# VHH binders against q7zyf1, part 2

Target 1, 260 residues: q7zyf1
Amino acid sequence: ALRIKVISMGNAEVGKSCIIKRYCEKRFVPKYQATIGIDYGVTKVHIKDREIKVNIFDMAGHPFFYEVRNEFYKDTQGVILVYDVGHKETFESLDGWLAEMKQELGPQGNIDNIVFAVCANKIDSTKHRSVDESEGRLWSESKGFLYFETSAQSGEGINEMFQAFYSAIVDLCDNGGKRPVSAINIGFTKEQADSIRRIRNCKDSWDMLGVKPGATRDEVNKAYRKLAVLLHPDKCMAPGSEDAFKAVVNARTALLKNIK
Key: E = the ipSAE of ESMFold2; O = the ipSAE of OpenDDE; V2 = 0.75 times the mean of E and O plus 0.25 times the DockQ between their complexes.

## First folded at step 1 (VHH)

Design a5 (framework vhh_7aqx_2; at its last look DockQ between E and O 0.04; V2 from the best seeds 0.00; counts 0 for: pae E 18.5 > 2, unsure alone 61.6 < 65, placed apart)
Fold by ESMFold2-Fast, scan of step 1:
Structure a5 (fold): chain B 260 residues (1-260), chain A 124 residues (1-124)
Amino acid sequence: as target 1 above (260 residues)
Amino acid sequence: QVQLQESGGGLVQAGGSLRLSCTTSGRTFSSYGFSWFRQAPGEEREFVGAIRWSGGSTDYADSVKGRFTISRDNAKNTFYLQMNSLKTEDTAVYYCAATPEFLRYLQSTSYDYWGQGTQVTVSS
């Protein structure tokens, strides 16, 4: 008798509707009604030997539908956030989507009690990738969100995403409607996540170590030691930590090569 | 039932500006979308831009972004297409249209109400 409400969010053209359609075509024939800017379907799924009824609302991603979307955020158990790995601006828009949802839910609506699945979509594209898997995964996991690489075109990742997503929602419902807070970010800290993101966005070795151009050998080594301890493989399990650690090591080597 | 009446078309030099108006009569609902489409000789009708009657949210075709602006005046039951930096490629018959199925606003077949069309000619 368990009934859940799920919405999909993300920019226009990221493939949200294609993900829903790909899943639906394999499991059920959805009834969609295009009313007031929202498509919705009803499906039944079996999770842990339980039948659950899922109401899926495919939220139109364009600003044209802002006023319509706000009526549908309430009483949601799950959100599918979709971006296009080939268009970085769709990834950068995810924070805006979260802000919109928080604003519309108000003080009484807590997104901490909602399951989020992030879909890094269009991984089948031959176009150069604009958002690395480690960056998308880090952003997602730092917020306690599930992360999946998907292709609506090939079907890759779709079944895995929906199974994990629905299982997490069932667990949430069985836990009195609250997300297990103690299970979030158990492998890394906010400081580690922030440092990895900063390092990925740095353009030169001075910036990577957080020192000014022309810093002394001692200043370079002090900055390096701080970051190496923070990002050490034994101490940091965050996605992208190994690449960030390598970048910091390489930055130190490059800077020390030319210092006196 | 909605009726649409266009005005403002004409001949304009490349680089110039022109404003099209579409006045609606009859019942208008907050769920309705209002759009501009254009059709050049020998080509299919293409989407130009849209505005939702309530809230005023807008969308534009990539070919006109930054040059064209849609606005509305709900008190006058009118919406506008302000066309700046016109190019010869913008020459077409422009139609205003309304749809109760605004989720399908990019599909010309989703529109139940159409204006008569107004010719816009951009000369070099």
Scores: ipSAE 0.000, ipTM 0.211, lowest interface PAE 13.3, mean pLDDT 77
Fold by OpenDDE, look of step 2:
Structure a5 (fold): chain B 260 residues (1-260), chain A 124 residues (1-124)
Amino acid sequence: as target 1 above (260 residues)
Amino acid sequence: QVQLQESGGGLVQAGGSLRLSCTTSGRTFSSYGFSWFRQAPGEEREFVGAIRWSGGSTDYADSVKGRFTISRDNAKNTFYLQMNSLKTEDTAVYYCAATPEFLRYLQSTSYDYWGQGTQVTVSS
């Protein structure tokens, strides 16, 4: 039987353990206590008519456990990377998690040969969603990661995530431990992604268009045209592109009203 | 075996500061977790804070977060509990503890090695 090593990554309280438990136990298990250290689990799954034995290492997300979890990155084939959609900081920390893993894998390690399933978790508690789906998806897909909206509480998205996740790992294994290139078909360019991110995080309309404050009408129009081509709905398949495009249109309009 | 010895306890006024030390001896491994616990009279022993010896990462109980800081000096084989803004509720015997089982550092039962404790009394 194929044996797979999977780890969970993400900040504390984002629901890593809950996701895992939800899948394994088919129930929501509230965390009364923060995950301390590492929880080990062995599960058997059937993927593509194959029995797969999965070793799951549920790692605590608290910085205190860095010295513990750093030993478990090695030989990982799959990562469940989790953030809380209601807490932006957990999403912002994802790059740090990747950096940690990369560091621990060392120069010989290749993060590209690991399947990542990003779980935008706690979609059930959306009193205040701070990370929209498009943002999460853009971040994830730009890196070739799988992306899922999940609720450990309701179970929404959990089975789908794991099925896709394990399937991808099996494919990876069948491909000699290399991520299939086909899975990385990013339907958008880095430039598009960067533009969308910039637009989403811009401070003002000048920043949105990538022009200096006080730019001339011509400069604004030029910048707009460039972004319009880049983000046009017919050309850009990047998550959030439509919204970004609208924002750019509005930004241009606003700026031109004030520019003589 | 790891041997632990606390020092630095005493009487302090509310709002004051105190620094506890825990000197470690014996075979210490970098993977060991070190923690401070405290026990007030009639109360159960409670977790105060922890530090990982190798990485220096720390965690604190909510009750002391922002007031207490744990640090380490590897050269001296000592870790510290800096207690600021002390409250009367902080009065307890403070224990340092070490565990090779750092996975459950919040649980006192996970610790194999304990100091003798040092009394901290915070007066109003």
Scores: ipSAE 0.000, ipTM 0.258, lowest interface PAE 10.2, mean pLDDT 86
Fold by ESMFold2, look of step 2:
Structure a5 (fold): chain B 260 residues (1-260), chain A 124 residues (1-124)
Amino acid sequence: as target 1 above (260 residues)
Amino acid sequence: QVQLQESGGGLVQAGGSLRLSCTTSGRTFSSYGFSWFRQAPGEEREFVGAIRWSGGSTDYADSVKGRFTISRDNAKNTFYLQMNSLKTEDTAVYYCAATPEFLRYLQSTSYDYWGQGTQVTVSS
């Protein structure tokens, strides 16, 4: 049988254990969480007519456990990366989690050959949502990661996540541990995703177009045309692209009203 | 392909000490996880303790913590279980187990390679 290693990553108390336990229903030995910061589970699944033994390591996210976590990154086939949609800081920490793993994998490590499933977890549905779906999906899919909306209260999305996650891992293993030679088609480029992220976070029409205050009409129009081509709805399938395109159009209009 | 062989078992009085050895042969990777398990007659195999390949971190079952110590000699491809303050309830066949993965596993089902076991008998 095919044996795979899966780890969980994400800040403390974002619902990693809830997701794992609701799917696996395996006993974890809670005593080891206090000692080493890791809960362990084993499950067997059938994917693509194959029996797969999955070793799942639910790793504590607190900085206190860093020295334990760093021993577990090598030879991992899949990562469940979790944030709480009600707490934006848990989403903002995801790049730090990737950096920690990349650093510990060493010079021969390649995160592109590991399957990531990003879980936008609704750990408490009574809280106001701080990270909308398009933002989380853009971040995830621009990196080639799977993205799922999950719920700690209902368990919704969890089975679908694990099914897709395991299927992607089997495909990777059957391709010699490497992503297929064919390019992964995500429907947008890194430049498009980066531009949408930047536009989303702008509070100023000048900054949105990437021009300095006092720019001429020609400079505004040239900056606008570059962004409009990049983000045109027929050429950019990135999450949030239509809202970004509209924002760019509105920014141009606002700036040109104040320039002769 | 790795072979495990335990040694150092025997009869000892309660309160005494024994040191078990697990010698590995064949291809042994520095990332192997190693563990000690024990089995009394008619009982299921029970986790005793584990050590990381680095030798910097160990874990023990509650029943042996503070009395048993695991160590590793990488030059000799040998793992040790130092058993102090032995009790009659420590009587069992002791097994060394290994897996190619570097992680300590608490459950016996995660280990690919097993020794044949060595008897430890603790008399009153």
Scores: ipSAE 0.000, ipTM 0.106, lowest interface PAE 18.5, mean pLDDT 77
ESMFold2 (binder alone), look of step 2: mean pLDDT 78; pTM 0.804

Design a6 (framework vhh_7aqx_2)
Fold by ESMFold2-Fast, scan of step 1:
Structure a6 (fold): chain B 260 residues (1-260), chain A 120 residues (1-120)
Amino acid sequence: as target 1 above (260 residues)
Amino acid sequence: QVQLQESGGGLVQAGGSLRLSCTTSGFIFSRYAFSWFRQAPGEEREFVGAISGSGGSTDYADSVKGRFTISRDNAKNTFYLQMNSLKTEDTAVYYCATRYIKGWFYTDYWGQGTQVTVSS
């Protein structure tokens, strides 16, 4: 049977263990219940017509366990990267998690050959959400990661996530530990993604177009044309691009009204 | 435009049953989770129950577990709260709600509420 290694990453209290427990409860046979902040178990899953043996390392997210986590990053085929949609700081910590893994794997270890499933968890919350779908999806897809909206509490999205995740890992293993040469259609560039994130965080119309307060009509129109071409719906399929394009159009209209 | 409208409220004796309905429009119903809240006079609005977008998961406040059941009918763009074994303390205005997320934005939509009165 194909054998794969999966780890979970993410801040404390984002629901990582609950996600694993929900999917694997009847499939998960603990081999070792470590008191060192790493829970190790083995499960067997069927992807298509193929049996896969999965070694799961559920890694505690607290900084206290940093030195222990370092030993478990090697030889990983898949990562379940979890954040809480109701706590933006857990989302902002994702780059830190990637940096920790990259540091421990070193230059020879390349995360480009690891399947990441990003879980935007706790979507069943009836309270205000602090990270919307488009932001989480943009971050994830810009890195070539799978993106899923999940609720460990309700079970929503979990089976779909694991099915796609394991399927992608099988494809990776069948291709000699590298992503298949089939084109990944993400439909956007890093520049487009960076522009969308910048525009989303802008405070006013001048900032949104990247011009200084008091810019001339010509300067406003020049900045607008550059962004409109970059973010045009025909040229940019990035999550949030339609909203960014509309924001840019509206910013131009607002600024030009006062230059009459 | 997203709209939610409750119906089915009214007067009922303790131990009785009522079914509330929330009919929705203006979005793809099958993709969204829905919740029921209630508010008694002089109290804060409290959570009652929720159903996931897939309908495969439900959650309930401890005070109503085993007595209330949430369900949905995607063909009718409607979700329900079946209330059994009603108690006087269940008297409240009941609101249906959803969180609509589109692009960079989210908006919580609420119905206008339906009164449920349980008499002793």
Scores: ipSAE 0.000, ipTM 0.126, lowest interface PAE 17.4, mean pLDDT 77

Design a7 (framework vhh_7aqx_2)
Fold by ESMFold2-Fast, scan of step 1:
Structure a7 (fold): chain B 260 residues (1-260), chain A 125 residues (1-125)
Amino acid sequence: as target 1 above (260 residues)
Amino acid sequence: QVQLQESGGGLVQAGGSLRLSCTTSGRTFSSYVFSWFRQAPGEEREFVGAITWSGKSTDYADSVKGRFTISRDNAKNTFYLQMNSLKTEDTAVYYCAAQYRSLYFSTRAEDYDYWGQGTQVTVSS
């Protein structure tokens, strides 16, 4: 029987505990509990007819728990990263959580042999989303992470997420703790993903092309050609690439109309 | 490598109070979780309460919540169990315990590495 360690990470109040509770209420057999909001439990799941024993740690995001929080990162096979789709700050904090984990893993900072599942949570309660699906999916998939839209309250996406997550961990463990060489080709690069995210956040045509206001026609065309090659739909399969490419084409057209 | 020694046990009337002390010796205090367990005659050791090495977090068994408080004095290398509103069912041998580098509060005696010798608390009606 394979034994794995899983932790959950994310800002306070994004629904980490609710996600774990929703999935684990039938499967969860706690050996120990911490009354202060740090929960530890052991459960058994079956993946591909194999029995897997899972040690689950639900980490507190509050400063109050700093004295024990950093110890959770060590010897982990899987991480569930949670944010609230209604609060963009929680999404933006994910890079901070990854940086903290890298520091705690020691001098190497290597997270390549850990499976990450990103949960875009609270889909049911947020009428006006602060983080679009394409934005969350792009951030996740650019890092090789699994991405799921979830609602702890309704149960939407929870079982799908955990099944895919555990299957990926089993594959990792069966490959000696390394990512399988036959992993899915996601069809885009970090540079393409970073460029799409930058363009999405731009409000004017000069910023979209990465040029200063008042740039010459030649400078505008040079910047455009670089981005058009990078983001062409035939060459970039990243989520949001088509919208980014259209934005770049439209930016060039708008700028060239006022340059002689 | 840490040694623990309890004091403060004795006889008390129901509704009374006692403060138990546990003095630590050996390695630095900051690397341990400290707990109190108790054992009534013919029963296994049961969890009473715990405090982290920082002293900022505490946990209690449901039967003692609101009546007992655990605290720590870094300068004296001592942690305490303040027992108020004592009941006859609180009669037991009380043990202090320590776990090195704990990631959580354990309520299981088997998870603790270091133990005191125990101190008797008797609550009369």
Scores: ipSAE 0.000, ipTM 0.110, lowest interface PAE 17.1, mean pLDDT 75

Design a8 (framework vhh_7aqx_2)
Fold by ESMFold2-Fast, scan of step 1:
Structure a8 (fold): chain B 260 residues (1-260), chain A 121 residues (1-121)
Amino acid sequence: as target 1 above (260 residues)
Amino acid sequence: QVQLQESGGGLVQAGGSLRLSCTTSGFTFSDYRFSWFRQAPGEEREFVGAISYTGGSTDYADSVKGRFTISRDNAKNTFYLQMNSLKTEDTAVYYCAKLSYWGRLYEFDYWGQGTQVTVSS
């Protein structure tokens, strides 16, 4: 039987364990309650008429469990990487989680051979949302990771995430532990992704188009055309591209209206 | 108050090296991701590189990958951009940044004032 190892990673209190518990309530057979900050269980799932034995390690996110977590990164096929959409620091911490895993795996460990599912969790509590869907999706997809919006409280997105996650791992295993060529979908260029991030971080309309305050109508239109071609909806499938395109259209309109 | 200040810019000949520093204050340095951006004459502001809060992950623009290295020193509350094999097209004002990844909903981004780097032939 196909055996896979999956781990969950993310800051304390992002709802990581609630996601695992909600999905695994009937499927999860706990082996032990870890006093060391790792909950371990075994379940069987059926993907594409195949029975898969899944070993799940739900790892506590506190820094004082760092030494223990390091022992469990090896031989992993899948990672569920969780953050809280209401707390931007948990999103900013995702790079640190990847770094921790890379450090433990060392030069021998290539995370490109591991399936990552990023869970933007607590979407039901979006009253004070601090990380836009487009930003989380762009970060995730630029790394080749799966992206899902989830709510452990409502169950929204949970089954869809696990189904896609396990299917991707099966495809990886069927391809000899390598990402299938057909799974390589960049949908956008690094230049497009960098441009979208730059536009999101701009202070004003002049900055957004990359022109100096007081630029001429011709200079504004030249800058606009360059960005409009790069980010056109027909040419750019990157997450946030539509928002970035609208931003440059609006910036041009605002600047041209106020040019004396 | 949050402050970021660049230093280390200047005039250098093509093929040379420069190290830029960004000194920070007003927050717990070790908790944050940091970035470098640049704006060349007549060009858009562009991403150059970034370093994660642990220092274990770095990202670079394709145009500088292999030539530039970003690093951080938590003891000094400072992060750096080591620029090697400089080209005339690297001429730009370089900005350090601590960006809000809240999207644009609450734009609490912090930027340095910029430092000029000029690469002569």
Scores: ipSAE 0.000, ipTM 0.097, lowest interface PAE 21.2, mean pLDDT 76

Design a9 (framework vhh_7aqx_2; at its last look DockQ between E and O 0.30; V2 from the best seeds 0.00; counts 0 for: pae E 10.6 > 2, unsure alone 59.7 < 65)
Fold by OpenDDE, look of step 2:
Structure a9 (fold): chain B 260 residues (1-260), chain A 122 residues (1-122)
Amino acid sequence: as target 1 above (260 residues)
Amino acid sequence: QVQLQESGGGLVQAGGSLRLSCTTSGRTLSSYAFSWFRQAPGEEREFVGAISRSGGITDYADSVKGRFTISRDNAKNTFYLQMNSLKTEDTAVYYCAAPKYFTLHSYQYDYWGQGTQVTVSS
C-alpha cells in the first residue's frame, strides 16, 4: 500500500485539527504528543481504487514549537495549509509558514514537489470576513496550490478538499514524486496576479494604475491601456480580475477628471 | 547558554513609536525562538509577542496586535520589537526571553534579558 506523509500548517486556532478530525472521524487514530506540540495519526483512505495509508502530523501553530516542527517537514508529500477567513493576520502569516518550510527543507528540498491544499477555513463564521475568496484563491493558485473554502464546524468543503488533496498526492507519487504538469498549469500569469494584488491593496488611484502622483493625462491613459489589456475578462482568468478591471476603469476616470 | 540584552527603551509620547532591540550572545540567534514580555509596576509580567526561529511566524498579545511587530536579524544576532501607536498602558519594563523547551500547554523561558524601561506619557 502507498504510504503518504501529510502535515498541517497554519496559525493557532485556525481550525487545523478540527478539519482533520472532521474528515477522519473514526478512521483517525490520534496519537497525541501534547508535550511536543504535535498530534499525529494514521488513517487509511481509498483513492482511485487504491488503498492509501496516510500519516498525518498536526503541528501546533505557535512560534514556540518551531524547535519541534522543524523535524517534521522532511519527506512531506502533502500540506494542509489553513487560515481563518475572519482573521486577516492568519492569511498574512501563510508566507511565513512557507518560508519556514522552505528553510527546513534546505537547498535540496523542493517545495514544488509537495501538494498544498489551502483551506480558507471558518466560512461559517457569522463574523466579518476579512479575506475574500478571490484573494485567497489568487494567492494559492498563483503558487500552484489547491484552494478550498472550508468549515470544520459544518463540514462544508472538507470532503472535497481531502479527496482532491489525496488524489493529487497519489498522482505526485505515481509521477515519481514530481508534481504533475497539469497541476502547475495556472490559467493566469504572474504579472496578472501581481497587478490584481496591487490594485486590491492600492492606497489611491495613482497607485492603482501604477503611475506617480501628478502623472499626465497621457501617462494615465497609457497605464490604463496596459492594465486593461492585462486584466481584460477575455484574457485574464485570474481570481479577482473582473473587480480589478472595474477598479482600474474607475481609477482612470477619477484621475482624468482632475487632470487638465 | 544564551545571553540576552535589551536596548532602545525610553520616554515617548502617546501615539509615538519606539523600537526595542534584543541582542543575543552565546549561541546563534537562529537556534531559538524568542519572545517579548513586559511588566508594569504592580502588575504581573505579561506576554507581548513571539517570533519563530526562522522569523516567519509571529504571535502577539491581543493588547498589542496591529500596533507591535516583532522581527529578527539572524546575521546581527538581534531581534526587534517595533512599537507603534503607543499608549500610556504600554508603559512597562520590556524583557526579551528565549525558551529552552516548549510544551503544548506550558513553556518555560530559561533565558531573560535585564529589561528596558519604556515610558509612554500622555
Scores: ipSAE 0.007, ipTM 0.259, lowest interface PAE 9.6, mean pLDDT 84
Fold by ESMFold2-Fast, scan of step 1:
Structure a9 (fold): chain B 260 residues (1-260), chain A 122 residues (1-122)
Amino acid sequence: as target 1 above (260 residues)
Amino acid sequence: QVQLQESGGGLVQAGGSLRLSCTTSGRTLSSYAFSWFRQAPGEEREFVGAISRSGGITDYADSVKGRFTISRDNAKNTFYLQMNSLKTEDTAVYYCAAPKYFTLHSYQYDYWGQGTQVTVSS
């Protein structure tokens, strides 16, 4: 079984989450768990008679790049770039998203080994279209990216986009054009297992992050980052790891709501 | 540690313009994305605009799109909010902020300035 990591990128309100939910609900996949700046989903798909486990990270809201975001951009096999055909500024921002991704991956990073699918979304809108298909297609194809016209509302283009996108990722993985993804060979450590057990038995969010009640924002965020890296879906295959990861994310969200 | 300081607020008549500045301490500007928020008396803090680390991505609240422009100057360790065609509804204390996680929820920002008052008279 091949395991791949996919990131969705684009401006707020372009319909990234709706595209992912439309596809995932059709495939009967686990519910999305909202996180601070990131929505996480897992799905299994069959491409070319192969079962693929896909970890999808939708950097929901307005995800802007900083040091900790590098962890989520690393080891990505595919990117879904989304814009709204009714709002030209969302299309113009795509070059900015690519630049930010390159910056986060650093000078050793190479996006040439990543598959990109561009979604010209909201084609069902009855409002005036501000980005013509020819414009979006040319931008995408000039960069070697896949291009699709989509509507999360109607479902148009969604299945076609995901099938082509995943097929391209499989082709590159099979031909060695991307870094080998061997998540299936990643077991778990004693530290990971102990952390999962501790988190499962926690009574409150302070305990879950391993901080004392009244911990500062910096202490909460430091504890969160350590656990998020430790329990990251790509690095931890232990039973209960996904639930523990989500619990840690939710605990951080809950604690930060009450810290001034 | 990032420390933020706003400047450039004041009294302006409707239809006028103001440029707000936010200076950061040290050489941290290039490492962060930045946002502007505002808070009118009796209201909650609302998002105004944001600029990415590289400056290549900007985003704005619908209420200010086309009137406000956010920019940054890493050489001056400063980022800006250019406010044009000001309305009385723009009267608020304006805050600059640097997130570890970008969100429209102010409670998720780690670094905040002290705020600068903008008053737009009719």
Scores: ipSAE 0.006, ipTM 0.281, lowest interface PAE 11.1, mean pLDDT 74
Fold by ESMFold2, look of step 2:
Structure a9 (fold): chain B 260 residues (1-260), chain A 122 residues (1-122)
Amino acid sequence: as target 1 above (260 residues)
Amino acid sequence: QVQLQESGGGLVQAGGSLRLSCTTSGRTLSSYAFSWFRQAPGEEREFVGAISRSGGITDYADSVKGRFTISRDNAKNTFYLQMNSLKTEDTAVYYCAAPKYFTLHSYQYDYWGQGTQVTVSS
């Protein structure tokens, strides 16, 4: 039987423990390793007719209170990375969590061979979202991470997330701990993803097209055509590409009205 | 083991600002995540905020979110709490704290400073 280690990461109060508790139900057996002071849970799951023994290290509650150690991150096959869709700072912190993990693993620990499942969690189903699905999905999928919309209150999406998560971990383990090259094809390029994120956050039409104020009509049109080809919905399957394409079209129109 | 000492407390008018410092001895600041707590007279100790070991992740109690900012300067071996828009209910003794390690079922702080008094007058 396969034995794997998974960890949960994310800001306090984003629902990490609720997600784990809801999936594991009564199968979660608490364990404690007193010599290094790390608690974890053990559960068994069945994926592709195989029994998988999972050690789950959960940073429940306020993980900032505890020093994060190499032993926490070491030998991890999967990460459940959680943010609250109603609280944009928890999403913006995800890069900080990844950076901390990379730092603790050191140069010989490579997160590219770890399965990540990003959970856009709905802690309060009545609260308006501050991180829309396309933004969270683009961030996740551009890094090769799985992305799921989950609900702490209803449990929606949690079983689907764990099924895909464990299936991907089994595939990784069957490939000697390395991701197959074909499994990395996400239907869009890094350049496409970076362009969509930039367009989403740009300040004005000049910035959106990547031209300096005072650009000529020809410069505006050349920049527009490059982005239009890059982001065309027929060639770009990235989350948010359609909205980005529309924004680029509108930016060109606005700029050309005021150029002689 | 880490030894912690707070400073920077004092009297300030409501709406004012104050910056607390926590200095470390015995071990380097970069070895620990750090937290601020406070305790008002007759009340239990309350979490204020925390910063990760790397400094990349911060968290705050709802009562101070948007008004208080935690930072660290590992070159100066110092950890800070910037308190803005202070209210009379922020009056308390403020403590810096560091955990030894974490557990799945509890939060445990093994190292505490002596505390510094912050008094916010109306």
Scores: ipSAE 0.006, ipTM 0.301, lowest interface PAE 10.6, mean pLDDT 78
ESMFold2 (binder alone), look of step 2: mean pLDDT 77; pTM 0.793

